# Designs tried in a protein design chat: VHH binders against Protein STRICTOSIDINE SYNTHASE-LIKE 2 (SSL2). Part 18

Target 1, 353 residues: Protein STRICTOSIDINE SYNTHASE-LIKE 2 (SSL2), of Arabidopsis thaliana (Mouse-ear cress) (q9slg8)
Amino acid sequence: EGPKHGGESMLTVQIPDFRLIPTTGALGPESFVFDFFGDGPYTGLSDGRIVKWLANESRWIDFAVTTSAREGCEGPHEHQRTEHVCGRPLGLAFDKSTGDLYIADAYMGLLKVGPTGGVATQVLPRELNEALRFTNSLDINPRTGVVYFTDSSSVYQRRNYIGAMMSGDKTGRLMKYDNTKQVTTLLSNLAFVNGVALSQNGDYLLVVETAMCRILRYWLNETSVKSQSHDNYEIFAEGLPGFPDNIKRSPRGGFWVGLNTKHSKLTKFAMSNAWLGRAALGLPVDWMKVHSVWARYNGNGMAVRLSEDSGVILEVFEGKNENKWISISEVEEKDGTLWVGSVNTPFAGMYKI
Key: E = the ipSAE of ESMFold2; O = the ipSAE of OpenDDE; V2 = 0.75 times the mean of E and O plus 0.25 times the DockQ between their complexes.

## First folded at step 5 (VHH; framework vhh_7z1x_3)

Design a1 (from y13 with L109M; at its last look DockQ between E and O 0.55; V2 from the best seeds 0.00; counts 0 for: pae E 13.5 > 2, grease 25.4 > 24.2)
Fold by ESMFold2, look of step 5:
Structure a1 (fold): chain B 353 residues (1-353), chain A 122 residues (1-122)
Amino acid sequence: as target 1 above (353 residues)
Amino acid sequence: QVQLVETGGGLVQPGGSLRLSCTASGFTFDDYAMNWVRQAPGKGLEWLSGISGSGGDTYYADSVKGRFTISRDNAKNTLYLQMNSLQPDDTAVYFCAKDSYYDFWSGYMDYWGQGTQVTVSS
């Protein structure tokens, strides 16, 4: 039928009880996860730290790092220029069976650290981990321990993600890692693949394709003898009003999707004419800086909660005035609270609903 | 107010058995999956076993499969863990935990008991 976003009613949430929580010393609390006790959230920051929120003390503590080489990583400098040394943890997930925190670090690959924190260690064999160029997101099947994760590009690293968008890159992959210690590619040729979320009963994955403004559903049950299915996947949602980032299950049903920024006529034109973006990459222009300036004046972050079965928008989170977000990467809902993240803000949002 | 109270822990010799109980109140017990989790000295949390709201599906970590048995009595709002063939590595604080959903695979543990100590030592 019609576009999923435009076919159903929308709700806009205005939440008077909110708090913006500084991530002192670093930016970009992009993704959140709570541990086995329900404590946290944990989040990765621009300087390579993973920090844990202590709610009873209203402060962050250092929990883990993705590299042992920490000199020059913290402090007031442009962290994007040191991410390849210091690490940039983006996706986080706990393994329910072990209590280990698994980490998708954009530069260091797929890592894990025990429940007491410290320096994370490599999960994949060295050769396989070095093939990951832009590890972005993961989710874990709590029964089997299977880790599903995304590599946004095999060409572009995170420090040049605008280049991935402008080039029309389609080298993104959805993969799994299981107790056989093998990495299996589930989907390839994805355009800036981003968030991944396992369904409530474990029978499918939702996978975000940021550059296509859509979400795919990948079936895990392997009963794909239907004539309409030829690769175990289908479009779950399309025509989204912005560039989707991370995706997380909601305890109220459905999925929260962060929309990094609403797309514009200019960005839609650029996306439909990828050769112009590729040609523009040849110019002596710092396109990451251009985008950062553009986003400051035009940023329009939002999030949507999609219906579990139909992919239609059930709720819209969009800030106004002092609650306006330049960008939103994720909404993590827990215990009547929305934790709102962004790739480039010096704070996390905490909204009590 | 959700409450979970564990009992049945104690000191036991290797090869011995214990039965843990967890009495639940403050929520509709059979609407939610339940879990057993442990924390050994100097180690992180380890999920051991889960059971669906009806009790029809049970799940076990490899480390305890065949030795531990989870069950529930929804009429008494009580969760059980029968632990057999205990070894020193089973020494830990054992927690009862409510899941946020009916089915084990769909949620996370949102409420916990205070835990009961199990010590396996010669």
Scores: ipSAE 0.000, ipTM 0.339, lowest interface PAE 13.5, mean pLDDT 84
Fold by OpenDDE, look of step 5:
Structure a1 (fold): chain B 353 residues (1-353), chain A 122 residues (1-122)
Amino acid sequence: as target 1 above (353 residues)
Amino acid sequence: QVQLVETGGGLVQPGGSLRLSCTASGFTFDDYAMNWVRQAPGKGLEWLSGISGSGGDTYYADSVKGRFTISRDNAKNTLYLQMNSLQPDDTAVYFCAKDSYYDFWSGYMDYWGQGTQVTVSS
C-alpha cells in the first residue's frame, strides 16, 4: 500500500520570483512540455491551439492545431461550446526519435504533428472499436517509441468532466500505442484517470486516478513487479490533499502532481457518498457551471512533489494570499523554474526556485 | 564552463563514410548522456542518435538506423559518430549535444557544440 498522506508537516516551497504569463485569447494551459532541444514550453489552450513559448521574446506563438476546421474557434466566446469542433489538446509529449509532437486531445483522440507544427494528424482513427472519448494525457518511451496515454471516460466528454466525477464513473483506461499501430488497454475501470508519467528508467508508469485521489503504479515489466499481487499495478500514493490532475517528472527527482482543489470536509463527504453525486446529477442544475463558480471563490490549487520510490510528499507548492491558484493541473520543472498550469486560468505561472 | 567541440566533418561522395568526434569539457562526461543532432539547409533540427553516460545504451533515429553508429570514450571525454553509406540528404551541420540529468528518458539537450559541416556530393 502506498503512503497515506494526512496531516503531516509538509515543506512549503517558498517561491521568491513569480511571473504571470498570459495566454492571450484562450484559457487553460493545462500541460507543458519542452522539446528535446530545450525549447518551449509548449501548451494546449481552450481554443484548440497548441502554442510555443519563445523565451527570448517573451511571447507565445502558434505551433499546431488538432483540426483544420478552425472557423469560429478563436475569439472572445465560450470555448467550451466549440471545443468538440476546435479540439482541446490536453496532453503533449515529444518523440525524440522523430521530433514529432504527440497530442492527447480530449475530442480528437491521439494525434501527432511534425517538429515544425501545423495541423496534427490522427494517430488513431476516431472510429475505433473502443473509441476514445476523453483522451487526456500521454507519455512516450524514448527508447521504444511506445506511447502511453489515458482516456478518462468512455461515457463523459471533457465538457462534462464534473459529471464523470459526480457519477462515480469508472470507465477510464490506461492505454498503449506501439509501433505496430496497435492499441492495447493496460488498465481499465479507472475512476477519471488523468495524468500519466513514465518512470526515469522506464520500468513503470504512474497513473493519476483523479476521482479516487490516488496515483497508481503500473509495472511495465513483469520482472519488476514487487507486489505479491497478480496485478501489474499497485497504489503509489493515496490520501493526497486534493484532487490530483497531471503528473510530471522532476529533474530533481520524483514527480510533480498538480492538485485542482484541496480537500474540504464537504468534498470528503461527497466522495464518501457517491450516491449523492448521482442523485445530484438528476437535478436540473448545470453542475459544470456550479463548479466553476465555486472554484472561483473557494478553489485552492496546490502541487506536491512526490518521492520517486515511495510516493512521499517532498515539497508542497502553494500560492500565497493574493497569488493563490484556483486550481493547478500541472507543474513542469526545468532549469530551476516551475511552470504551473491550470485548466481554468488565462495564464501560466513561472516560478524560479 | 561546458564546451563541446565537433570535428571530422567535410566533403564526401555518396556512399562514403565519415567519423565525427566531439570533445567535451567542463563537466563530468560520463554522468550525462550525449547526442548527435543535425540541421540541414532550410530544415529544422533533427535528432540522430543518443548514448547513455556509460555507453551501454544507444538510440537512433529511424533515418540513420543501420548506417550511423554512436560511441563514446569516457577516458578521453570524446563522443563519436561513425557515418556510413552517406547520402546527399545527409548534408547538414552536425552538432554534439549534452543531455541534462535524466534527459535520456525525458529530458532535453542543454549544451551544444558549434557544429561541423558535412557535405555529401558527387
Scores: ipSAE 0.199, ipTM 0.633, lowest interface PAE 2.1, mean pLDDT 88
ESMFold2 (binder alone), look of step 5: mean pLDDT 88; pTM 0.901

Design a2 (from y06 with S59Y L109M; at its last look DockQ between E and O 0.60; V2 from the best seeds 0.00; counts 0 for: pae E 9.6 > 2, grease 26 > 24.2)
Fold by ESMFold2, look of step 5:
Structure a2 (fold): chain B 353 residues (1-353), chain A 122 residues (1-122)
Amino acid sequence: as target 1 above (353 residues)
Amino acid sequence: QVQLVETGGGLVQPGGSLRLSCTASGFTFDDYAMNWVRQAPGKGLEWLSGISGSGSDTYYADSVKGRFTISRDNAKNTLYLQMNSLQPDDTAVYFCAKDSYYDFWSGYMDYWGQGTQVTVSS
């Protein structure tokens, strides 16, 4: 291509080399982080473990757990039924200065563990931590140590997430925890709030609203462009081609967003008629099971890299046939490699670009 | 290819001082933050100090704050660590590490030196 166009262009990611890396003993490596030595990635699994990849040994090792009560947590069973006992670590972030790993566990709240691993401990006072019913994602300002995190719903726990999607629930919150030892709510009334990512210079957050298929920009600095609402936010991206999950900054600029599944005519109809979901919840139907069956046959996960400035799609990651992902939660880019995660696969993807 | 070469290690008595140097090549030195890391016998890696590409911002682990001073000479492509008031538990291999970004906060350590041994013994 010759002359530079007056806007950002969408490009399909070319992946000449890829590898699927099994997560033996559990599934759902849905989010990845590397430590400050460049080692990892670290990921949370369906049984409440956090594991670390040892690249030189081509294997995972146990690094941490989010609860000390481990009886019945590991091994072959429906981990979804034990998540509220065993924990389900979703969001991970390191504090570069201390080496501590901070964890958003869906059931156990905001936790941390030292650089040698072990049993994670609560960051917040007990009462504040127990108010978190669906802790999903976090990011840390490396200069200030401020932790930004999300609680997807105060009504629905993760094991009932389809209810959060169907009900029109808007109890999601974006919060921060800082050196005042206080939790401050930055945004409330969010519809299934999910991933959060801090901008490189720390002047804004991008926050995913899964149920609205959009991403909000929340300005942190007083000198930044003010949003049109008194909540100090604006729409960064909307009309996404699927249901967004986690969001991670790309070293090439912009942000990777995992899209759990690409929209279909059925999902578009459901989104246009949300009142039907509320009515359907009154029926004696196990909607989590209905969704799980539907997803196995109709799921089509993808990821997009969005422009930092405009929120337009620059790149698309989507597999077909033997490379198809039923669901994608996150893409973490490091050293020309995309690490691809999902809540429901027994493997992580590793794609060289 | 990126190379980092540490020098200045050795034996020193408790309370003594050493100055470590790290000579860099294969990249534009002042475009990147730099770090010092150590590994004591049988222990994991411990980050000690970092410095921005210009040298204007410095950072220290609590374990070395007030005793160690990081600096850089961008004209000589050299990173320094002045270590004072050394104690036996400072005995370790000390590594120089390049950050992937100009600012300490935005990256990870992507290239390492071979390390230099520091032994503090009475």
Scores: ipSAE 0.006, ipTM 0.522, lowest interface PAE 9.6, mean pLDDT 85
Fold by OpenDDE, look of step 5:
Structure a2 (fold): chain B 353 residues (1-353), chain A 122 residues (1-122)
Amino acid sequence: as target 1 above (353 residues)
Amino acid sequence: QVQLVETGGGLVQPGGSLRLSCTASGFTFDDYAMNWVRQAPGKGLEWLSGISGSGSDTYYADSVKGRFTISRDNAKNTLYLQMNSLQPDDTAVYFCAKDSYYDFWSGYMDYWGQGTQVTVSS
């Protein structure tokens, strides 16, 4: 079993410089990725666009979309209403060998687009025996080209993710796509699986199980002596101080994990009593709206860097004072800079460390 | 200061071979993965091959797999690319590029050489 965390860490990332980067016209990025040439980051937005940051110009440019049907997708409207048509790219990863950007789109599934961008194409048919309903995150093994990706739920769509959380849905999957165009489920029955990251050596995957507030380690090599589990997976980290979302490797070692909301007594109670959540879903209440309102006022996003081997918290990232995050989905570190993203903000944060 | 200097480029006939070299300085060479990248006229950058810091692991793009071989001599701070069975489509400027601390799994190419021209023509 991985380490159980008490939710407190004295190790805080020093943030000498902070820059807020607006995402004009759409809600903020959930995830960031740089191409292997160091350009970017790229990120997906609420209107279905994938945009690229031009550092020299300090602006976003359109890079790709996950559908050609773009009418009505952009502009001042509630993007959540159209995300099933416009797409919602959540996870991004580059294939170093081809330069292709692979996309986990919540609605469109697993897609890819060439290095010049444009309209992404389906990597997987939509008519899978087990259709992707909430594709969320992905990572690519640069050696093998295998794509590992998560599907958060077979029941709930992204626009209803709170329902998934409240219901205790455990239909999430960790999957792989290989060069033979075969899809394999590696793990099933996951409670709102979210971020996935390949280890530095490619020996294992870390997969975030948001609803369980834990991270699982899935060993990729069957002969891994390190796996004491018959199931090729173990708990890497649990007792995290919030709901973990995305996980990204840090160039300094370990993994950054975004935490959407710091745990409260109430959330802990709710998590321990799944039946209450289910009961609540039966009420004529828009829980997505309730959550959004609640998050706005009570949200406390943070991120932690976990050690690569043991899952110990090495660093804690929190916004200071007036710059607290409502939620943090992901932290991407590059060249002494942390890119912080949230699905709920109309901006990204750039922190120099 | 990090410096990468490519050499070995030139004109070669189809089917011919070239060996490129990249001499590195300004950093601990064996601590970092190294890459070969090319840019053909009017095209974007194309990653070709990478090698781990120790040289134990090598990676290739499908486009060059079986034809190109990447190697390194850490004692000489030199990266090599043996290119065989060259085709006209291989005409490009070839760059060596240093990976960041994370090598191939999560690293980025953070420093580039000036490039060397390879022209494959009859």
Scores: ipSAE 0.251, ipTM 0.652, lowest interface PAE 2.0, mean pLDDT 88
ESMFold2 (binder alone), look of step 5: mean pLDDT 89; pTM 0.907

## First folded at step 7 (VHH)

Design q1 (from p03 with S31R S57D; framework vhh_brivekimig_d4; at its last look DockQ between E and O 0.64; V2 from the best seeds 0.00; counts 0 for: pae E 7.9 > 2, unsure alone 61.5 < 65)
Fold by ESMFold2, look of step 9:
Structure q1 (fold): chain B 353 residues (1-353), chain A 123 residues (1-123)
Amino acid sequence: as target 1 above (353 residues)
Amino acid sequence: EVQLVESGGGVVQPGGSLRLSCAASGFTFSRYGMSWVRQAPGKGPEWVSSISGSGGDTLYADSVKGRFTISRDNSKNTLYLQMNSLRPEDTALYYCAKESLGWYFDSSGFDYSSQGTLVTVSS
């Protein structure tokens, strides 16, 4: 029910030599991926662009967009208002065999673009893609090319994500797509399903349920199930100290999990009284605006690295005072560097460890 | 209280050079990355360059790369920006900023409450 080793059993990680890398022109570099040559990272931004970091030139270049409708998408305006037109890429993964970048766009569904970039195109047939109202995350098996992806809600789009959190919605799905053009639902009835990560051997997935503050393990091969039960899934981690977002494998073993905001007495009370959220949604109140004001003053993002085997917390990434992230969506570890993302900052964090 | 005082601005012809300085106090200077940010007349703030707390890692905006050099002297709590091959487009009020991961109302994510130093590049 609580985190296994908890924050008290782990030393808070403070890394004093870091950089904040501006994403000029847009916000929200919330997820990162490197291609199979080790170049990047690539990240999606609030204006629907996907940009690539050129490390040797220390700059971002435009790589792709998730919709051809670009009028009014870039520039100094509230990108939140235009995401449903311009797209909002949230999850990224490369297919090893083709070099294609697959994209989970919150509004445009599951997309892909070739290794040279450009305008991404839909992967799924129209009817299936239109059923995806909040495509959030994906991962790809590098051996088989199978794409695993999440749809956080069939009811609430990203622009109404507070509703998905407050309503008790359980319409989230974990799905797969293979070369036969077939979509298979692996898990349904998930509460704000978010990040997904394939195990190194390809024998299970970890999938985040943000609204339940837990991570499930879904076994892909029946012979790899480690329990006596016949179920294909189990709880991998629960009682996390914050609301989990994206999950990424660490090259040092285990998984980094972004915790968008750390729990407080208020959030713990709200979770134990879910009916309050449903009642509150009936009021004529802009809950997204209320949350945005609250987050500016009370937000406290963190990340944890979980043990691959047991799901216990091995490391905690959290800043204090002036070094505090208001929210963290993801930590991508590459070559001794932590790339830290957030949905609402105009920069990425780069921490050498 | 954090205090940042910029100096070294002035009027220079295109192709000229200036060196900006930023004297810092009120915090452990070596523990924080520092940035230069500029604001041209009628435009929003524009990030120029950043340097890590140790000084071992630097970043530059495309518009200044190869012409500007950021550096710091942690023993003197001083940040520098050497600006060479100046262009009229570099005309702006230049601020130094302590990098902070906290929220600010501006989109840069930097706290610059200082007065800055004016650089004017004209013929």
Scores: ipSAE 0.014, ipTM 0.448, lowest interface PAE 7.9, mean pLDDT 83
Fold by OpenDDE, look of step 7:
Structure q1 (fold): chain B 353 residues (1-353), chain A 123 residues (1-123)
Amino acid sequence: as target 1 above (353 residues)
Amino acid sequence: EVQLVESGGGVVQPGGSLRLSCAASGFTFSRYGMSWVRQAPGKGPEWVSSISGSGGDTLYADSVKGRFTISRDNSKNTLYLQMNSLRPEDTALYYCAKESLGWYFDSSGFDYSSQGTLVTVSS
């Protein structure tokens, strides 16, 4: 069993200075990635665009889209209404060997685009035995080129993710795509699987199971008898102080995990009584809307850096007072800077540490 | 209470210059990034420029890049916007804004002044 987090010594990251970086015209810079030249970060937005940060010019530029059908996608409207048409890039990773950007799009599946950007193309054939419904995150082994990615649900789409949580859906999958163009399911029956990160040495994957508020470690080498489970996985971390979303390696060691919302009595109650959630889904209530309203008032985002070996919380990132995040999806660390992303904010955070 | 008071607006001809000021109080000024936002008649708010708490980093909207310069004096709790080569399309009410993560998911990330200063560029 992985470490339980409730009494461990935590270090608070003191952030001397920060900037909010607007994402004009769209929301949800959820995930960040730098290319192998150190340029970026790149991030996906609610209108389906992937944009690149030009550090020297201090601006975003359009880099790529996940569909050519862009009419009605951009502009001041509710992008969630059109995200199934416009795309919703959630996860990004570069292939070191080719320079290609791989994209996990919630609606379009697994895509890639060349280093010059443009319209991304499908990586997987449309006719998968099990169609992707909610592709969420990905990482690439830099040595082998193998792509590991998550599908959060086979039933629910991104725009209905609250339904997935309330229903107790466990149809999430961890998958791999290799150079033989084969797709393999590594783990199934996951409760809203989200972020995925490869270990530094490539020995294991960490997989975030949001609905269970835990992180799983999946061992990639069969010879590693380190797992007590027959399924080559173990609990890396549990009892996290909130709902975890994305996971990213830190250059200082360990992993940054974004937490969308801190646990409350209500959320704990809801998690303990899944049948209530299912019952509630039968009511004529827009639960996505209810959740949105609730989150406005009660949302509290934070991030934690977990130790690489034991999953112990080493650092806590949390805003203070008026500078609290309502939600945090991801923290990407590079060159003494933390990029903080949220699925629901019209800006990214840039923190110098 | 956070207070932001803008000044320096007025009427100017195309190609002219103005310097806006914002006096801040009610918070530790140097700890927060500051921004200028403008709203033209009949249009929604438009982000213009931002500056970090220390003043070391600046950002500009494409529409004003190369023409506007944001600066701050932390000893005076004052934010500035030097506007050069003004154009008719720059006509707007300009607001000083304190960067804030806000209380809502859909928050713009800024605490705006309630007053603003009017800039009119006309021949």
Scores: ipSAE 0.193, ipTM 0.646, lowest interface PAE 2.4, mean pLDDT 88
ESMFold2, look of step 7: ipSAE 0.012; ipTM 0.420
ESMFold2 (binder alone), look of step 7: mean pLDDT 79; pTM 0.807
ESMFold2 (binder alone), look of step 9: mean pLDDT 77; pTM 0.789
OpenDDE, look of step 9: ipSAE 0.039; ipTM 0.548

